# Ledger of designs, part 2: miniprotein binders against CRAL-TRIO domain-containing protein C365.01

Target 1, 355 residues: CRAL-TRIO domain-containing protein C365.01, of Schizosaccharomyces pombe (q9uuc2)
Amino acid sequence: MADIPADRKKIVQEGWSRLFSDIEQPSYIQKFPSQESLYVSFFEQCAFDDFDLTLLRFLKARKFVVTDSSDMLANAIVWRQQANLRSIMVRGENGLNQNFVKASMYFIWGQDKKGRAIVFLNLHNFIPPKNTKDMEELKALILYAMENARLFLDSEQNAAKGVLGLVDLTYFSRKNIDLDFARVFAETFQNYYPEILGQALIVGSGFRMALFEGVWSIGKYFLDPEVRSKVTFCKPAQVSGYVDSKYIPLSMHGQFDETKLYERAPPETAGIGKPENYEELDKEYVDAAKEFIRLTREWIYAAGKPQEAEIEEKRKAFKYECKKLWRKGVALRPPNIYQRLGLIDANGHVDWSKA
Key: E = the ipSAE of ESMFold2; O = the ipSAE of OpenDDE; V2 = 0.75 times the mean of E and O plus 0.25 times the DockQ between their complexes.

## First folded at step 1 (miniprotein)

Design xa1 (at its last look DockQ between E and O 0.43; V2 from the best seeds 0.00; counts 0 for: pae E 7.1 > 1.5, pTM O .632 < .8, other shape alone 3.398 > 2.5)
Fold by ESMFold2, look of step 3:
Structure xa1 (fold): chain B 355 residues (1-355), chain A 82 residues (1-82)
Amino acid sequence: as target 1 above (355 residues)
Amino acid sequence: SDEELKEEIDKLREEVEKLKEEAEKLGDPETIMELIRKLFELLEKLYEIAKETGDPELLKEIIELMREIAKLLEELYKLRES
């Protein structure tokens, strides 16, 4: 479990203090079906890696303005419930629109030279939504993808922060442009999944790059400046400076062919979690969320006092148990393609030797 | 084929002109989005011809379309932010 930077401890304490006050307001609680569902959503939002590192991502996204950062996280907790995100993950890949799944719009495999998981963003496979139903089903695919990407962001397994997005423009065309969806995607990504992106490589040349740059000249305003700064434009020949040839797509004369991985993947099976398993899991999540809040308030009130170090060690141990508990929930779901391929084991841990 | 592509371009030019008139009259986000979509379609087809021929007049038109798209995207961004 990684520690928060020493110079950020105080602002993390302020952020939690503000968040706990906000989420305990009756007007906030009433946004949920029950107070228990609030705690479940809080736990699911925060516990995948480290609670404090989750808050830090929101702090960074709002330039360490505590009010804005805590509000952003509070909104993400509500959004998780309103987006029906648990239901998306419980239904699994088979519960998604299969035309969008078969299009292979994204795939996660391997690490770049900085140790970041590579997300292959196949924009040329993007199918613009034709109506509101298509838009909602496409959003569900994106949420499923982003929730699974969180498994690759465990700080103890992956020292590098975030992912490398690899965008191949070789076959990019007007048919793949939809500014309404691009805006929805950008807002969803940066409001609810801050600091997932470490870098995005936009790879192309000639007309394809010119077309993308034209769209980008305006589309970049959908993104916060910090996210914009992570975008790098390069030619296919420069990609080898970022990733080994094993992970460079065939279109760029590399060796990576994700279709062979799809061919090898066993079919998705039903999740092992039954309704009573999720009922018990939710009780465990509620209890863990309440205990985290209690320990964190104790930590905040001990700041600068002799007992602080002991409370910090107790918090550290508890956060580690919460990370394990979160993965217990992952293990109940239908296994994602990376679990079926053996890249992610039954405990939710990534084995990069399998990439 | 080049002949069929030129026919498509002529139809797109007519559609674009209709949408420009509607967008100027209404100024609503939905009409502006449709105009932008049609401008991109026109731009891509003009580029196919310009790439094959190197026609400098088509290249000038493509540049002007890209500038028009940028202005419309800025307008749409301002309307949606409010």
Scores: ipSAE 0.014, ipTM 0.301, lowest interface PAE 7.1, mean pLDDT 85
Fold by OpenDDE base, look of step 3:
Structure xa1 (fold): chain B 355 residues (1-355), chain A 82 residues (1-82)
Amino acid sequence: as target 1 above (355 residues)
Amino acid sequence: SDEELKEEIDKLREEVEKLKEEAEKLGDPETIMELIRKLFELLEKLYEIAKETGDPELLKEIIELMREIAKLLEELYKLRES
């Protein structure tokens, strides 16, 4: 597991102390069906890839203001339950609107020259929602996609923080413009998945780039300044500076045929998890969450004391067991397209040779 | 003809200014969004016409107009958020 940078140890301790105080408040607990549900949501939010790295993402997203960071994380924990994210993930891809899935608006494939997973955003395949039902289905697809993207953020496998977003404007048109959806997407991404984006490339030329620049003139304000700073506009010929030709789309004069991605994917099988398996796992999550809180409080109390090193090692070992326990939950779910393609194994190892 | 396209671009500029004045008066997000939609629709039509004529200067002018509109929209958005 990644060690907390020594210069960040204190602020991580302050962040956890604040969060634990916040989640123990009766007014916060009342937002959940049960206190157990709160601990499950806390565990699912924080235990992958590392509890402290998760908190550090929220800290960074709020400029290391402890109060703002803990409130943001507390809100994300509530939101996971309220959005019924567990149910979305348990239903799998087959539970989503198949027209939206087949549109291939959002998928991950390959890695950039920095080792970051490439997130393709094909805006030309975007189907604007016509009604509330379609908007709900699109939200479910986004949540499913974003939650799967977390699997590529394992700090033990990817030293490069975050993903490369690749936006292809080659076929972008007016029919793909929906600022309401763009706002919902941006808010969801920023509030619940902080520090996932390493860089975004907006790739286009001519009229289509100018059209997107028009959308961007407004849409950029849906993004926080930090996320906005990660956006780079470039021409198709400049993509080779960031990505190998193997993973550059055909539309950008590369070798990657994105149209074949779903054609070559094996069909989704049913998840192996039964209701009783999830109930048992949730008990393990509750116990692990409580133990993490206990160990973290002990760690904070041991600061500057002789027992500090011992409790740090014990806490580090426990965080690693929590990472494995989090992966048990993934193993119960229907396999995502990346697992079905053999890009991600049962242990969460990413094999880019399969891409 | 290039002249007809120029007249259409000039009419578009006038319509953009009128819509800008209306958007400044109304100040509502929906009006701004509708303005954006109309402007982009018009620009898309002009682009298709320019593409059919093969006039690179006209295409360049349309792209410049799109950037001007983008700036205006940004200004309108800032005024709304203030």
Scores: ipSAE 0.348, ipTM 0.747, lowest interface PAE 1.4, mean pLDDT 88
Fold by ESMFold2-Fast, scan of step 2:
Structure xa1 (fold): chain B 355 residues (1-355), chain A 82 residues (1-82)
Amino acid sequence: as target 1 above (355 residues)
Amino acid sequence: SDEELKEEIDKLREEVEKLKEEAEKLGDPETIMELIRKLFELLEKLYEIAKETGDPELLKEIIELMREIAKLLEELYKLRES
């Protein structure tokens, strides 16, 4: 597991102290169906990313103001419950609108030259829904996609770098424009998935780029200045400076065959996942969350005392066990497209040699 | 034909100039939002014309006008948020 930077240890400890205080408030607990569901949500929010790295992402997003950062994380934990994320992930891809899945609005494949997973955004496949039902189904797909993107964040190899977003404007048209949707998506991403984006490339030229520039003239104000600073506009020919040709899609004159990915790796006929399959796992998640909180409080108390090093070692070892437990949860889900293609194994570990 | 497209572009340029004049007048939030809507409609029309032309000089003119619209959109949005 990655070590906390020495100059950040105190603020990380302060962040956890504040968060634990917040989540123990009766007013906060009442937002969950049970105390157990609160701990499950906490574990799912933090365990994928070394706990401390998750907190550091929220700290960085709020300029290391402890109160703002911890409140933001507390809000993200309750939002997971309100957005029905557990149900979406349990049901899996077969629980989504298959027309939206097959439209290929996005795909994750390969690494850029800095080792960041690449998220391809095919905006030309996005046709804004006309009714409430379709819009809610599209939102479920997007949340499913964002949760699966977290599988590509490896604390040991890519802790600080995030993902590379790549927006291909080659086929972008007026049919793909929805500023209200863009605003809601931007707010959701910034509030609940901070510091996951390392860089975004907007790739295009000519009148299609000019059309997007019109949308961007307003849309950029939906983004926090820090997020906006990560956006780079470039021509198709410049993409090779960021991404090796083997990971550039055929549509952009690279070698990656992005065509019919869902048809090439169809979902297994196992059906929709069942909530009862998670009863034992949920108990383990609750126990792990409680133990992490206990160890973290002990770690904070041990600061400057003789037992500090021993407690730090135990806490680091326990975070590693939590990562294994989180991967067990991934393995219980119906296989996602990346698992079916062999890029991610059954336990949620990414194997870039398969890309 | 490129001559017919040139005439259409000239008409859209005139419409952009009219919207710039309306934007110079102090408007309420509803007026600003209506101007933004009209500017997006012009941007979309220019995009459709750009798809049809084979004339590089005409295409350059269209792109320049689209960028003028983008600047005006930003100014109006900032004014509404002020």
Scores: ipSAE 0.707, ipTM 0.898, lowest interface PAE 0.7, mean pLDDT 87
ESMFold2 (binder alone), alone request of step 1: mean pLDDT 81; pTM 0.777
ESMFold2 (binder alone), look of step 3: mean pLDDT 81; pTM 0.780

Design xa2
Amino acid sequence: SDEELKEEIDKLREEVEKLKEEAEKLGSDPETIMELIRKLFELLEKLYEIAKETGSDPELLKEIIELMREIAKLLEELYKLRES
ESMFold2 (binder alone), alone request of step 1: mean pLDDT 80; pTM 0.764

Design xa4
Amino acid sequence: SDEELKEAIDKLAEEVEKLAEEAEKLGDPETIMELIRKLFELLEKLYEIAKETGDPELLKEIIELMREIAKLLEELYKLGDPEAVKKLAEKIDELAKKLEELAKRS
ESMFold2 (binder alone), alone request of step 1: mean pLDDT 62; pTM 0.505

Design xa5
Amino acid sequence: SDEELKEAIDKLAEEVEKLAEEAEKLGSDPETIMELIRKLFELLEKLYEIAKETGSDPELLKEIIELMREIAKLLEELYKLGSDPEAVKKLAEKIDELAKKLEELAKRS
ESMFold2 (binder alone), alone request of step 1: mean pLDDT 60; pTM 0.456

Design xa6 (from xa4 with E34A K38A E61A E68A)
Fold by ESMFold2-Fast, scan of step 2:
Structure xa6 (fold): chain B 355 residues (1-355), chain A 106 residues (1-106)
Amino acid sequence: as target 1 above (355 residues)
Amino acid sequence: SDEELKEAIDKLAEEVEKLAEEAEKLGDPETIMALIRALFELLEKLYEIAKETGDPELLKAIIELMRAIAKLLEELYKLGDPEAVKKLAEKIDELAKKLEELAKRS
């Protein structure tokens, strides 16, 4: 596990101290079905990577203002419960609206020249929701997608951190425009998935690029300035400066046959998961969350004292055990498309040699 | 109003798509000019909405959209009457500059 930069240690300690105070409030606990479900949500939010690196993503997103950052993380933890995120992940791909899944609105494949996983956004396949039920089901697909994208954000496997978003405008049209959806997506992405995007390439030319630029003039208003600064507009010929042709889809005149992703869509291979499969693991998640909180408070108290180094070593070792435990939960999920194709193993580890 | 602005953007996108869908007829200057005039009239509605908005960020977004439309119209001159399209694009740019001046005063 990575060590916290020395100049960030104090603010990380302050962040945890405030968060622990917040999650112990009766008004906060009451937002969960049980105190145990609060600890499960906390663990699933933070243990996918190093706990401290997860907190640092929220700290960076709020310019290292401890109160804003910790409140943002506390809100994300309760939001996971309110959005039924566990249920979405337990049910897996076969629990989603299959018309939305088969539209292939996105896929993740390959890595850019900086080692970032590439998220291809097929806006021309976007189906605007016609009613509140469709909107709810589209949100479930997007949340499922974002949770699976977290598997590509492992700091030990992705040195560049974050993903490269790539939008191909070749077939983009008015039928793919929904500003209400764009606003909801932007708010969800910014509030609950900070520091996921490394860079976004908007690829196109002519009328379709001009149309998107028009929509973007309004849509960027919904985005934080830091997110807007990560967006680059480019022509198709310039993509090779960012991504090796091996990972560019055939539809964009590269070498990657993306049809293998479409052929493996559920329900044929994934199945649907069951909540009861998680009962024993959830007990381990609760115990691990409580122990992490205890060790972290002990670490904070030990600052400047003789026992500080010993406690730091024990805490670092425990964070490693927590990440292994979190991956047991990934193994209980129905296999996603990337696991079925062998790019990701049963425990959520990415093997780029398979891409 | 966000809803009025959204409707204006949706209508703009619809008109631009009609131009693309009629691509096989875009060699006819009259068809190109009719679609360009319709697009320009939508721009005039955006200008009226922008003048009444109290939100400087929204006003800026509308100005940028108007400039994007002007750029699109310049690309369309390759398919129709270049001189008429150029004059429409210049008028859009002038309207955008007037809105920028209004934003500075508010």
Scores: ipSAE 0.012, ipTM 0.369, lowest interface PAE 8.4, mean pLDDT 80
ESMFold2 (binder alone), alone request of step 1: mean pLDDT 75; pTM 0.722

Design xb1
Fold by ESMFold2-Fast, scan of step 2:
Structure xb1 (fold): chain B 355 residues (1-355), chain A 82 residues (1-82)
Amino acid sequence: as target 1 above (355 residues)
Amino acid sequence: SDEELKEEIDKLREEVEKLKEEAEKLGDPETIIELMRKLAELLEKLYEIAKETGDPELAEEIMELIREIFKLLEELYKLRES
């Protein structure tokens, strides 16, 4: 896929070397049910938008301090297992609490003027859960949403610049405020999904904007300075400077009829994905992860040597095969709403002509 | 009326100032939580007042008071987390 920037090659090599050292530690390995599950988690964390691009996101998030960055990535790989992300994604949308799905707390549609996919956050549809079961089910929905947002970071669509988050405050109220939930979500997003957000627009005016500004005065302390710098407050009229009206929801006086997303929710009796359907694919994921590690070590060793260019070419070709294998796994999941609407095609590419 | 709303805003401002004085004497987690609950209650009242007013000047006063309440909540949050 994407070529490593020439000035980043050495630090990427150092990052991988450190990560491989970390994941080979007995204390790390024992955190997984099996060696195979470690390699599956590694593959699913890194293969979605290019292994090196994934590492670069973690490097950038820790200001290119190799030890901090690689340890963060190693921790994210463990967290995927602990959070049961595999189970959530395999089961698909119909495995989630359908009341939360139908509340439409978010949707992904269209692209901004910089070519970034837009994630609309409907905070007014967020009502803090009153019990542990509902809280866990809401967390599952949010993790499902975060994982699906990664599908829009395809480098072929310049999505390496991240997504645009857009928060419409028109209907925002005190009922939507939960600072403890905001803290936990901010920590999860920063620790496990670095550099996914390119920019966030907080859109509003009047007392609802003032209310959110108050929440932000506390919430900004949950955020790294790098993430904080990506947040922009603006008036509704200024949104057209960032997003063409064809992608602005009707509720914000644009042209996009967002209600079509609500009506396309799958019926509750539709199938839920089964883990046993992935057993053969998991073997291929394990083999691919091991081969990537082997090729990357050869690449590091070949630095400055006559065979460097040959090994770089083989490694780049193998990363492409890994992306194809990862897309094969995505195709085994129950189709999400964007796949059903044709926004994501059969090959996993985002088709903006459908938006 | 906007005059009645202005009177309510003034009373809420006085309550915020009293809570600020109480915050200066805090050292117990339970007291911090209770103070945060009282501030959240004041925000609810300000939200209801904001829904009633059509006066831009009163709206700005409400926004300023909301910012003061959240600055205090920010300080309390830091104390709780240490």
Scores: ipSAE 0.014, ipTM 0.378, lowest interface PAE 7.2, mean pLDDT 83
ESMFold2 (binder alone), alone request of step 1: mean pLDDT 79; pTM 0.739

Design xb4
Amino acid sequence: SDEELKEAIDKLAEEVEKLAEEAEKLGDPETIIELMRKLAELLEKLYEIAKETGDPELAEEIMELIREIFKLLEELYKLGDPEAVKKLAEKIDELAKKLEELAKRS
ESMFold2 (binder alone), alone request of step 1: mean pLDDT 60; pTM 0.454

Design xc1
Fold by ESMFold2-Fast, scan of step 2:
Structure xc1 (fold): chain B 355 residues (1-355), chain A 82 residues (1-82)
Amino acid sequence: as target 1 above (355 residues)
Amino acid sequence: SDEYLKELIKFLKRIVEMLKEAAEKLGDPEAIKYLAELLKALERMVEILAELTGDPELAKEIEELAKEIEKLKEELEKLRES
């Protein structure tokens, strides 16, 4: 399990103290159907990689201002409930609009030279929906995609701290542009998935690059400066400086045959997942969340005291057990495309030898 | 070619519409300065397009776009003074 950087220990402790205070407020608790639902949402938000690394992502996003960072995390925890993320993930790919799934607007495959998973964005496959129903269904697909991207954020396996977004501008045109949708998506990403993006490569040349640069010149004004700083424009030939050819798609003159991802639909036999399958796991998530909070409070109280090292070791071991428990939830989900292709196992572990 | 120019003109018109909407929501001097720089870039693109086209219909659309950009520059200058 990854350790908190020594120079960040105090601010992590302050962050947890503030967050625990926030989530125990009656006004906050009332936003959830039950107190158990709050603890489940908290656990699912924080346990996927490491509780402290999750908090550090929010701290970094708000320039280590504890109050802003902890409030942002508290808002993300309640947003998960309001956006019905559990329902989306329980139902799986077969619960989504299959026309949007088949459009292949994105895929995740391979690693860059820094060990970051690569998220490929096929903007030319994005045709903006014209009605509210289709827009809500597209949002569900995007949230499903973002939640599955979290499976690739295993800081224990690589120290890279995020993903590489790669935008292929081949075939990009005006019909793929919806700036209102892009703004809403950007706001969702910035507010609820901070520090997931390590770097974004916008790959193109000529007219299509000029077109996107025009859009970006306007769009970047409404993005956080930290997000803007992660965007790099490059020509197709420069991609090899970031990504080995074996992971560059054939459409971008690499060796990776991305069509194996485009042709695969979820099997009808897999069906839609059932909420009832999560009842026992949810009890374990609630108990684990409560124990993490208790241990973290003991850890904060023990700072500078003789028992500090003992509490730190016990808390570290418990965080490891929480990560394993979180992965049991992944195993209950219907298999995603990456699990069906063998890149990810049933419990959400990535096997890079398959990429 | 002409088809390419028609698509580019449509896109530039959409960019101008978005800049109008953004300008209406601004009170930030840095944002106003940034939009002014974007309008200069768009103006240069329109000038280049005008030199490239021999199509009277496209020339008319380019002229209309240039007038919209000039009007937006005037609106931003008024906001910069406030």
Scores: ipSAE 0.012, ipTM 0.285, lowest interface PAE 8.5, mean pLDDT 82
ESMFold2 (binder alone), alone request of step 1: mean pLDDT 78; pTM 0.708

Design ya1
Amino acid sequence: SDELKEEIKELAEEVKKLAEKIKELTGDPEAIKYLAELLKFLERIVEMLAEETGDPELLKELIEALKRMIEILEELLKERS
ESMFold2 (binder alone), alone request of step 1: mean pLDDT 65; pTM 0.499

Design ya2
Amino acid sequence: SDELKEEIKELAEEVKKLAEKIKELTGSDPEAIKYLAELLKFLERIVEMLAEETGSDPELLKELIEALKRMIEILEELLKERS
ESMFold2 (binder alone), alone request of step 1: mean pLDDT 62; pTM 0.425

Design ya4
Amino acid sequence: SDELKEEIKELAEEVKKLAEKIKELTGDPEAIKYLAELLKFLERIVEMLAEETGDPELLKELIEALKRMIEILEELLKELTGDPEEVKKLAEKIDELAEKLKELAERS
ESMFold2 (binder alone), alone request of step 1: mean pLDDT 64; pTM 0.537

Design ya5
Amino acid sequence: SDELKEEIKELAEEVKKLAEKIKELTGSDPEAIKYLAELLKFLERIVEMLAEETGSDPELLKELIEALKRMIEILEELLKELTGSDPEEVKKLAEKIDELAEKLKELAERS
ESMFold2 (binder alone), alone request of step 1: mean pLDDT 56; pTM 0.412

Design yb1
Amino acid sequence: SDELKEEIKELAEEVKKLAEKIKELTGDPEAIKYLAELLKALERMVEILAELTGDPEYLKELIEFLKRIIEMLEEALKERS
ESMFold2 (binder alone), alone request of step 1: mean pLDDT 63; pTM 0.429

Design yb4
Amino acid sequence: SDELKEEIKELAEEVKKLAEKIKELTGDPEAIKYLAELLKALERMVEILAELTGDPEYLKELIEFLKRIIEMLEEALKELTGDPEEVKKLAEKIDELAEKLKELAERS
ESMFold2 (binder alone), alone request of step 1: mean pLDDT 63; pTM 0.505

Design yc1
Fold by ESMFold2-Fast, scan of step 2:
Structure yc1 (fold): chain B 355 residues (1-355), chain A 81 residues (1-81)
Amino acid sequence: as target 1 above (355 residues)
Amino acid sequence: SDELAEEIMELIREIFKLLEELYKLTGDPETIIELMRKLAELLEKLYEIAKETGDPELLKEAIEKLKEAIEKLEELLKERS
């Protein structure tokens, strides 16, 4: 939804008011190399799927407790800088450990019956990191994956909330188990990417399902209760209730063969964007962030006043311009595999007819 | 042998349920996580035996060892509850 639900307007205003107060504190600002880098991080965190919808995801994750929600978002904004997300995205797929990329631990393709993008999680391709360097490189791959998954959360293109995770246990084994890594992943996912998951299907039977259920008996305690409630265990035969045969894996007698997509995908040859282009983009992001904050404060002040409707329309138009500006940043990145396959255009718009 | 394999699967589920209860009570979660890792290794070896040999005597021995593990975990749970 591009518009704020009427019953959520006040809490969204309270959320922004608290966040702006938090990010203007000297103790917060000093966590960034510059005030400009704070505004860039704020813009990249919030502009991808409407600022207010981004805040609503954090509000929902903290049960609409404004202080907890705003602190969570403020932490996510500083975390983006500390995790070097910009650097990861600017370097693109070629900047990642190619052994991890080739392992094909995940793939995003198609829609489920509710219109949610499907994220195929190939746990059988996961090999636990054996040292600190491997851990850091695997984290970079996962952050790259989560940032690209945000392109599928565009509310204007996908009315259904979140993505469908599909975990195929057909080839799952003890070698794919790492509860220490699972804890780190769970912490990152739920703290910095709230409400991205609509539902997760854990699909299997026999020994491999029993093994996963055993690991899940403890691993579930790494997840917030809301995230746990989205997990459904099912047998291969039940998947057709959620996903058309076109997107059911071959291992479950469906038609989906992601290896054909990897074989068809052109290599990434565009390289990174010029530093000059990112310097210009950053200035535009800073200006847009400042203007959004100014307009939002004006909107909050106008509540119940004659000028409220005029300011709301101006703010709505500006949010649309911010989304377009955010997509200019996507276009400067090296094309991801979905862009190279034609599912996503150069500006990050998904074309569902291609899947 | 298929019936014995299914019995092993049920015992495995029972062991993981006991580990979950221990995890909830423990002040040392890393110890329980390490026990889970060791159990996963044992379980995979038992699955390979069931799949490749189907030897009823080896499967019965595995069942006895899993029942012994359950008994020990139940004792540990009672001591900590």
Scores: ipSAE 0.128, ipTM 0.650, lowest interface PAE 4.0, mean pLDDT 85
ESMFold2 (binder alone), alone request of step 1: mean pLDDT 66; pTM 0.477

